# VH-VL binders against Probable septum site-determining protein MinC (minC): the designs that were tried, part 27

Target 1, 220 residues: Probable septum site-determining protein MinC (minC), of Prochlorococcus marinus subsp. pastoris (q7v2x8)
Amino acid sequence: MKLILRGIANEFIKSFSFKNFEIDQNFFDKLITKEAPAAANLITENEKINSYELAKLKLILEKHFIKLSNIYSNNRETVLSGKSLKINSTFLKIKDLENQLPLDPSYLKKDILHKGTVRSGDRISSNGDLFIIGDVNPGAIISANNNVYVWGKLFGIAFAGKNGNKNASVASLYLNPLQLRICEIVAIGPKEKPKGQHPEIAILEDNKIIIKPYFLNQNL
Short names: E, the ipSAE of ESMFold2; O, the ipSAE of OpenDDE; V2, 0.75 times the mean of E and O plus 0.25 times the DockQ between their complexes.

## First folded at step 22 (VH-VL; from x3 with heavy chain S103Q; framework fv_cosibelimab)

Design z1 (at its last look DockQ between E and O 0.36; V2 from the best seeds 0.70)
Fold by ESMFold2, look of step 22:
Structure z1 (fold): chain C 220 residues (1-220), chain A 119 residues (1-119), chain B 112 residues (1-112)
Amino acid sequence: as target 1 above (220 residues)
Amino acid sequence: EVQLVQSGAEVKKPGSSVKVSCKASGYTFSKYIISWVRQAPGQGLEWMGEIIPYFDTAYYAQKFQGRVTITADESTSTAYMELSSLRSEDTAVYYCAREPYGQYYFDYWGQGTLVTVSS
Amino acid sequence: NFMLTQPHSVSESPGKTVTISCTRSSGSIARHWVQWYQQRPGSAPTTVIYRDNQRPSGVPDRFSGSIDSSSNSASLTISGLKTEDEADYYCQSYDTSNLDYVFGGGTKLTVL
């Protein structure tokens, strides 16, 4: 679950495990200075929370001069629990729960777009997709939790799906890597240079890395 | 300058109730939490519960749930603790204590109210 | 609930240093603030240490508090002991699971 504090110069989002709920001594250090309590919105997804548990959370927030103003949940029983405590409680589907989160201007982009050559000895690691506009030289290592796309020549080592994503792929305009890795499957790069003049993509099929031509869908 | 002044000593029979008052002065009453703590003769301190006057929220230690009621009157800056179904082991000095928000300690204490429960 | 265990009594001579321990039975002492209260005979408690090691205004700097994670304990240290320090001392911490204030059993400090 996520707790959003409003009425402070900066909004804070805290993720809580209700099972191991604890007081964050540094999180609330400035809230006591306000003339009126800060407002808190609780956002929960797929969590059944009874009125006893919510009452305990409400008390802890109030002990820090924070009013629990709204509960948003995709669980009907959690919404009923909030209403029983006279807290404004709204049922929302998972998609709509995301709309209650503020946009974070300091958002750390999980995907990486790299422009330029990845040189021998360099490493680039993405927590999402990795896009390279340039070549990946021998001795370079590139990796991603999801897909790797090289708009250039891939000669080094490429590792897609490093978080266990078996649907991950490695695509390149010239796919000639020293080593390919998708999830836990490792393959030595092709013995021959690419024969075609078209992009290629490496994917997992039947626990084996295969390489095939990469073409976009050509509909009218 | 901050003061918590409690009501006077009480002598009660088993099965009756007692209501102790705690009048606050020298600060804005709604900006602090009030707790009640008791101490039996020759024994240690035991927390009973609290009131957060701004939110009108009371919370009680499990041992006292169902027997204790803690309230506040903002117009008189006074907190009250009522303990029902008194037993001889409820003989104790009862203290009110002030707590700053977010700090989880008691910065000022009342003088204490002796409640004696005698058969 | 967890318990806070204190020695029943300690004694030391004037001018010396005494340390009173407060051991937490479960959960980490380092994650929860510890307070110390002094209670002279016939008087209400007063705070001598809050938030592990902070002194309220008017409390002499010879009172100090500390935390030892390896023994899961807090300590109140009183240096330069004076006869007026003779009192009962209680540690206290908050139980975030039961939303309850937990006191130690108290320590009688005797200044011989």
Scores: ipSAE 0.741, ipTM 0.924, lowest interface PAE 0.6, mean pLDDT 85
Fold by OpenDDE, look of step 22:
Structure z1 (fold): chain C 220 residues (1-220), chain A 119 residues (1-119), chain B 112 residues (1-112)
Amino acid sequence: as target 1 above (220 residues)
Amino acid sequence: EVQLVQSGAEVKKPGSSVKVSCKASGYTFSKYIISWVRQAPGQGLEWMGEIIPYFDTAYYAQKFQGRVTITADESTSTAYMELSSLRSEDTAVYYCAREPYGQYYFDYWGQGTLVTVSS
Amino acid sequence: NFMLTQPHSVSESPGKTVTISCTRSSGSIARHWVQWYQQRPGSAPTTVIYRDNQRPSGVPDRFSGSIDSSSNSASLTISGLKTEDEADYYCQSYDTSNLDYVFGGGTKLTVL
């Protein structure tokens, strides 16, 4: 089991793993944070947790000024236990549980460079800029706190400015996304795109997503 | 100055209920936990339960489950403990106590409320 | 579940040092912090030691707490005993198995 602690602004504080609800002083020490109140997400993989044990965890967290906000599990009984306690509980496949894990600060490379095709069903998210050398196929979802760059064809779903950066953009050599999102604004790509292959960039202007040709700096 | 001021002494009949209040002052009410501890005459301290006002979560000792209700009113910074089905054995001084988050000890205590259960 | 056992009473003369023990029946005494409360006759308890050996503001340095893992016990030590120290003393800890607060039976300290 893994607990992810977040601040009120949903900022990542820390995460830690624990087994068998071993609630002891060491566990309490791990819950210590300077940011209070805080929120916690519980991620469980192949673990069955009953409502009683979950209630205990909830209480202990609250006794540390931490709200148990979300439960993510691939075990249906755990999800049901969470729901019985009125905790937002979501069933996820194992592969999706991993996506709920905070990127190891060591992986919190703010910027991600991905080389290769992003296939249907794949999800890539960056806490900074996301740069993809390759195509993003339909059914793929890519996201970044800041800018998304696709050095290829973008046919999937792209989300830039996921932290509310209104200056975020999505650029690609061939921009034909199923869906484009910048911050809270969503645009759906046209079913048919004209036969012109040129780089384009999507930006926010007047609270609308505008797509324009991406021109090279003539001075370079 | 942190203060916990409890309601006055009560005399109750067996089978009745009593509700004791604990008014907190001198600190932010929602930033601490309130516990209730009782002490029978000439006996030791016994923990009854707690309320976390911020989350509106109460937890009770097994011995008192089903018979005790602890609540908190943030607007008045007051915690309440209601004990039902009173027995002579419930005659005691009842204390509210403040608990800092994550510390699992009581740093301030109310003055106590004597509850006498007699026929 | 565990219990905390204290001596029923201890006595000592002014100026001397007295130690009150608190023994945990099961589990490690180091698993959770131990606190000590002082209760004078007719008064509410007051905290004199928290988190094994920490003193709240206003508590004299004559009061000290310690943990002994070998004996699975906590101790409250009062040096330079004063008549005002005459009181009941309770140790307290937390049981994570049932999420209950556990108190010792209390020790009556008499200053002779």
Scores: ipSAE 0.879, ipTM 0.957, lowest interface PAE 0.4, mean pLDDT 92
ESMFold2 (binder alone), look of step 22: mean pLDDT 93; pTM 0.944

## First folded at step 23 (VH-VL; framework fv_cosibelimab)

Design b1 (from x3 with light chain T96S; at its last fold request DockQ between E and O 0.56; V2 from the best seeds 0.77)
Fold by ESMFold2, fold request of step 25:
Structure b1 (fold): chain C 220 residues (1-220), chain A 119 residues (1-119), chain B 112 residues (1-112)
Amino acid sequence: as target 1 above (220 residues)
Amino acid sequence: EVQLVQSGAEVKKPGSSVKVSCKASGYTFSKYIISWVRQAPGQGLEWMGEIIPYFDTAYYAQKFQGRVTITADESTSTAYMELSSLRSEDTAVYYCAREPYGSYYFDYWGQGTLVTVSS
Amino acid sequence: NFMLTQPHSVSESPGKTVTISCTRSSGSIARHWVQWYQQRPGSAPTTVIYRDNQRPSGVPDRFSGSIDSSSNSASLTISGLKTEDEADYYCQSYDSSNLDYVFGGGTKLTVL
């Protein structure tokens, strides 16, 4: 879950993620308290949240002079829970949830560097580029607003350009994904195993996902 | 100077209700949280509940749920605590206390209101 | 859902140092800030320490607060003890599970 805080003039202040409604001093330390009230949007993905849990969050935010103004979720029961508390609550598909993130350039450029294998059941999402130093196993899902780079073998699902960036790409040392997505275009991974010992890159050309050799070692 | 001035002592019969007032001055009433805390004779402090006047949100300790009502009147800068179905063990000094946002402590206290429940 | 346990009474001589403990029964003492209140007979409580170790304006620097994770406790320390320090002292923390405030049972400090 993600909390987006903004000021009285609707200016972006900060955002942060949290898990399991563990509300402790670390959670309190992430909140701000201003002379004028602030507002918060709660963004949730694939989470069923009951009205008791939301009421706890609402009270804690209010104790920090923050109004819980909106809930955006792809879970209908979470949306109903928010509405029962008279909080503006909107059902959105996963793609549209990402669009509720603030347009602050510093937030949109939060690249992630991950060292290690992305195991089955793992999910990694970047609001910029995503760099993996390791393998992406079957059953793993990785995504980025911009480019995805895997310094290793890519077997799972990769989604580049999740915010609509048609110039996004997916590159790896061994490109054998179960599924590729670039912007709104989805392709099943190649039927044939990679034969060469060179990096490959997937890009959009003419609204189709095309796989090409990818070589970064060029003379300057 | 910040002040919280409470209503005077009361003597009540079992089964009745009491409503204690807390008049705030010296600050902007809606910019702070008001809690109610009681203290039985010779005993410690016990939190009863709070009101956040800006959001008009009240929340009560489980022990008092269903018997306590905490309200605020922004136009008079006054908080109220009403406790119903009084019992002899409700004999206590009742305090209102101010809490800064995000702080989880009480920076100013009212003088206290003694409520005696006896037949 | 947790208790804060304080000694019922402590005593110490003027000029000496006293420490009042506040032990949390379950969960970490560091989970939320601990506050300390002083209450003289017939008076409302007043804050002497907030946010574990901070002093409000007007509270002398001989009052200090600390947290000890190994004993799961908070401590109020009063150095240079004076007769006007005779009072009841309460620790307090927040219970974010039940959204309420928990006070310790109180400690009567006697300055002999």
Scores: ipSAE 0.791, ipTM 0.931, lowest interface PAE 0.5, mean pLDDT 87
Fold by OpenDDE, fold request of step 25:
Structure b1 (fold): chain C 220 residues (1-220), chain A 119 residues (1-119), chain B 112 residues (1-112)
Amino acid sequence: as target 1 above (220 residues)
Amino acid sequence: EVQLVQSGAEVKKPGSSVKVSCKASGYTFSKYIISWVRQAPGQGLEWMGEIIPYFDTAYYAQKFQGRVTITADESTSTAYMELSSLRSEDTAVYYCAREPYGSYYFDYWGQGTLVTVSS
Amino acid sequence: NFMLTQPHSVSESPGKTVTISCTRSSGSIARHWVQWYQQRPGSAPTTVIYRDNQRPSGVPDRFSGSIDSSSNSASLTISGLKTEDEADYYCQSYDSSNLDYVFGGGTKLTVL
């Protein structure tokens, strides 16, 4: 069986497999996350789990500030057990269980470094962070699961937090995008921006995109 | 400053019930777990159960299953422990204690509530 | 299920070092963290060690915790013993098999 941990914004945190409900410190350590509270999905294949075992797991997760949100299983008894505990439980065929698996962590960490101008019509997408050394011209579309960094002028469309990471940001030496998107929030940049160039970062605050000066830590 | 302030001493008859309160302050109530631990006179510490206010989930030691009810009121940042069918053996000081998530230890304790069960 | 066994009492003179043991009856002592609580006469317990060897703020560095897997025990060591250290000390761990918190029987420390 597999646990998939997600943040409040449904962003993927981590996943791990475990067997026979052996709960020990190692298991607890796997539950440790910087994101709290969190949610967990349990995926089971050909495993019969009774209500007692699920209740135990549920409690342990909650003791780690994690809500057991969903159970996906091809075992009807497991689904029934989950329902008895008022956990959203779904019966799925084996072939469909795979669709509930998170993307390969390696996929999530795939950062892209692009050197050069991103021209109109060009599209660059990263499953991790996207770092561009150059300008992003109008008509260009850049996106990343996490952060977008443009070491140049951003005039095109930038999309950060493709996977729902609300902490995702778009930063550039000169931020004047046609459109910004962070997660599900979209902002249209002003058509005219003062010509003064300084680094700026766009982030989500209170479900709004805000732009602020991008300062580096002085202690770096 | 984190504080857990418990209700005052109780004297109860056998067969009756007692409800002890534990008011938390100095922190966000829902971000921690509250446990109840008792100590009979001259004896050691015994864990009774816990409440996770955020999830409104309570869990009890097997010894107290069916007799103890632990609840939490987030609006007042107060946890409660009710013990029914009291016996002389239930005479003890009852403590509430705060547990950080994932820590499985108690970082702050209430001052204790003496419950005396006597005919 | 497991039990944590402590000596009933220990005594030592001021300025000396004392060690209180806490032995787990079954399963590895390292399976879950061990904590230590100090309870002075007439007072509520206070945490002096958590997560085997971590010291809360305000607890003097004279207090230290350790784990010995070979003896399947945890130890609380108090150096430079002071009169105010006279108290009962309890070790505590967690039983993930039944989701129970397990306390040792307590050790009465007397400062001679």
Scores: ipSAE 0.898, ipTM 0.964, lowest interface PAE 0.4, mean pLDDT 93
ESMFold2, look of step 23: ipSAE 0.770; ipTM 0.929
ESMFold2 (binder alone), look of step 23: mean pLDDT 93; pTM 0.945
OpenDDE, look of step 23: ipSAE 0.856; ipTM 0.955
ESMFold2, fold request of step 25: ipSAE 0.707, 0.724; ipTM 0.910, 0.920
ESMFold2 (binder alone), fold request of step 25: mean pLDDT 94, 94, 94; pTM 0.947, 0.951, 0.950
OpenDDE, fold request of step 25: ipSAE 0.849, 0.890; ipTM 0.956, 0.959

Design b2 (from x3 with light chain H32N; at its last look DockQ between E and O 0.44; V2 from the best seeds 0.69)
Fold by OpenDDE, look of step 23:
Structure b2 (fold): chain C 220 residues (1-220), chain A 119 residues (1-119), chain B 112 residues (1-112)
Amino acid sequence: as target 1 above (220 residues)
Amino acid sequence: EVQLVQSGAEVKKPGSSVKVSCKASGYTFSKYIISWVRQAPGQGLEWMGEIIPYFDTAYYAQKFQGRVTITADESTSTAYMELSSLRSEDTAVYYCAREPYGSYYFDYWGQGTLVTVSS
Amino acid sequence: NFMLTQPHSVSESPGKTVTISCTRSSGSIARNWVQWYQQRPGSAPTTVIYRDNQRPSGVPDRFSGSIDSSSNSASLTISGLKTEDEADYYCQSYDTSNLDYVFGGGTKLTVL
C-alpha cells in the first residue's frame, strides 16, 4: 500500500509505502496544517482491505488532520470498502495505475534488476532504472525510462530516457552497443573497440550522445 | 482561556439513557478532538471514545461499542456523550477532554459529570 | 493490546524526590508517547507531562518524565516534594493497533 499526501493546493508533500495500518505517531507530526487538512490518497495493488481496516486508517489520518480523499485499487473488495466509508474509491487495472493516477514521479518509476545474460531476441524494459548484471548480447534490446546500467558487456541495443529525461544515461563495464538511444537522439557504436575494458557512460551533451569513462565521484 | 464546561449531575434508573454535554470555549472547536473518559468511584480513568468535530468522525472503545454515541455540534461548540442501557456499574464521573491533533494526549479537561445509576 | 501498570501508592516527605513508575505489558514503551495526569481529590485530572518528558505551561520544573526501554517503563519524577503534590497520578499511552487510549491504574502519592 502507498499513501500520497498532498497539501491544500494539491501540492505533493510526501509519499510512503506500508504493509500494515500501524502507523507511527511521529510520522505525521510535521505535516499538520493549521487552516485546512492535508489530503491523502491510498493506492493498493493486489491487496484486499476490509472496511474495518480502512476505517482505522481513516481515523488515524484524521487524528493528524489529514483527510483520506481517494482510494485507488485493483481489488474490488477494497474499492467497495472505501465506498462504504463514503470515500471516493476507484477500481483500476494494474496496467492503468501507473498512467491514470495522480501519483508522484517515484510511483511511476519501477526499477528492474535483471541477473543474467540478455540474449538475442530478448527485450527488457523498465519504467525506472534498469540494472543488468550480465551481458547484453547482440540482438537484445534493453530500455528504461531513466538510466540503463549494464554490469557486463553491452553489445545489443540500449535505450535510456524513454520518457524524455535528458539526464538519462547508459553505463556499462564494456560499452560496445549496436545502437544507443537517449531520448530522441540515436547513436551507433563503433565497430571496433580496443581490447581494454573499462567502464563507460553515454550521456547527452549539446543534444549529442557522448561516451566517456565512467568515474564515480564520491561526494562525502 | 480554554474551558470545557459539562452539564450537571444525573440520576438515572437501570436500562435508561443519559446524555452529557461538554461546551467548549476559548478556542476554535473544530481544531481539536474531544474524548470522553469516565471514572468510577474510587477507581481509575477509562477511555470511552472520541469525536473529531471537523470530520464528524467518532470512534469508541470496544467495551462501549453499540452502547455509546458521541456527537459534536460545531454551531454551539458542544460535544455530547450518550450512554444507553445504563447499569449500576456505569455509576461514575464522566469527563470530556480536549486532544490536540497528532498529540494523543489530553491537554484540557471538563469539570466532570456525576452519573448515578440506581434502582 | 497492552496494559500500563503503576504502583498503588507511594509516600515521601516534603522536600524529597519521588518517582512513580508505569510499566507497559507488551510492545515497546518507546513506540508510543506516555503522558502523566495529576488528579487532586474532588478535581478533574490535569496534564503534568506529555510526550514522555514535555511539561505544559504552568507545570513546575520539579516534574519530569522519562522513558526506560530496558525496563519497558515510563517514570514520573517529582523533586522538592510539596504538600500540594499530594494527588493521584495516572500514566496514559495510545495503542495504535486497536486505537485505544490506555491508562495506568493510578498511583496515590501521599506527602508525609
Scores: ipSAE 0.861, ipTM 0.957, lowest interface PAE 0.5, mean pLDDT 91
Fold by ESMFold2, look of step 23:
Structure b2 (fold): chain C 220 residues (1-220), chain A 119 residues (1-119), chain B 112 residues (1-112)
Amino acid sequence: as target 1 above (220 residues)
Amino acid sequence: EVQLVQSGAEVKKPGSSVKVSCKASGYTFSKYIISWVRQAPGQGLEWMGEIIPYFDTAYYAQKFQGRVTITADESTSTAYMELSSLRSEDTAVYYCAREPYGSYYFDYWGQGTLVTVSS
Amino acid sequence: NFMLTQPHSVSESPGKTVTISCTRSSGSIARNWVQWYQQRPGSAPTTVIYRDNQRPSGVPDRFSGSIDSSSNSASLTISGLKTEDEADYYCQSYDTSNLDYVFGGGTKLTVL
């Protein structure tokens, strides 16, 4: 299940559970503009979501000045629940969700290039590869469905292959993260700084995260 | 200057209902959330529910679900709270309070409305 | 649903420092911002601290707020205590799971 927010720059598709739905308490401060509400589209697959659950989501979004504008679902019960709340709700097969009209093409672009430092409390998520030209400070969280590349120092948390891609990697010029995740495998970095003076790459081998030197012409 | 001015004190019999008004001024009414909070004599603060006028959405604390109705009239910049099936334990001062979006706190409060439920 | 527990009363002499605690019963105190309200007798509450440690315009810097994750509590600290500070003080947080506001039971501050 995906909630797509419009009117918020660089906001990626979020996946969540309805029972554990939460919005970061600082979320409202991250909106580009507060003059008009941001729009949200809820895209579900075959999940059955009743009107009470949708009303709860609608309220949380509205407390952040976000309008739940559309529901797109492959589940008739969910569509009926949305209509009962007077929300524009449409039955759609998953392939039809690639239609340009319901989604901004920039929100469907997989790869993200970010210039600048990712500061404590910031979160960046990519549906493909994530490239950071800058540092990733402690307390920052970066994630990608595929690879994470940090052209700088990585001190925060990095999560590659979050959709199950076991071939994903994390590379940086100074690989010293608080935590690395590749697919379902988690490694906690030691507090000591990296011993090498060259870029490093973390990959999955034999169900373990290993770190090795990253040189030009090396295949990822 | 932001002001929330509430209607005057009420004396009610058990089983009746009361409707308290909260007239807002000094800001754009639809740009803020209005909550209702009550305080029984000698007791603490108790949140009752909220209205988000921009979206015409009201939400009530579980304790008051089924007895409270919160509404807003944009044309008069006024919020209303109606509490039905009054009991003696509903005797309290009722406050309206303004909440900025995404803030989860009340930045301005009305002066309060005493509702006395007496047989 | 969580509760916020405050001491029933605290007392201190003018010029001294008092700290009022607000302990959260379940879930982390750091998860949801803590606000503090002052209520003088016969008056509506007013905000003295919001977002854990922020002061609204007009609130003296002798009022401060803090969070202690190890005790799962928030604290309101009033230094240079003045007789005008005599009031009831309430902490408040939002319960995201139940979509409602939780107030502490209140603390009566007496300036001796």
Scores: ipSAE 0.697, ipTM 0.903, lowest interface PAE 0.7, mean pLDDT 83
ESMFold2 (binder alone), look of step 23: mean pLDDT 94; pTM 0.950

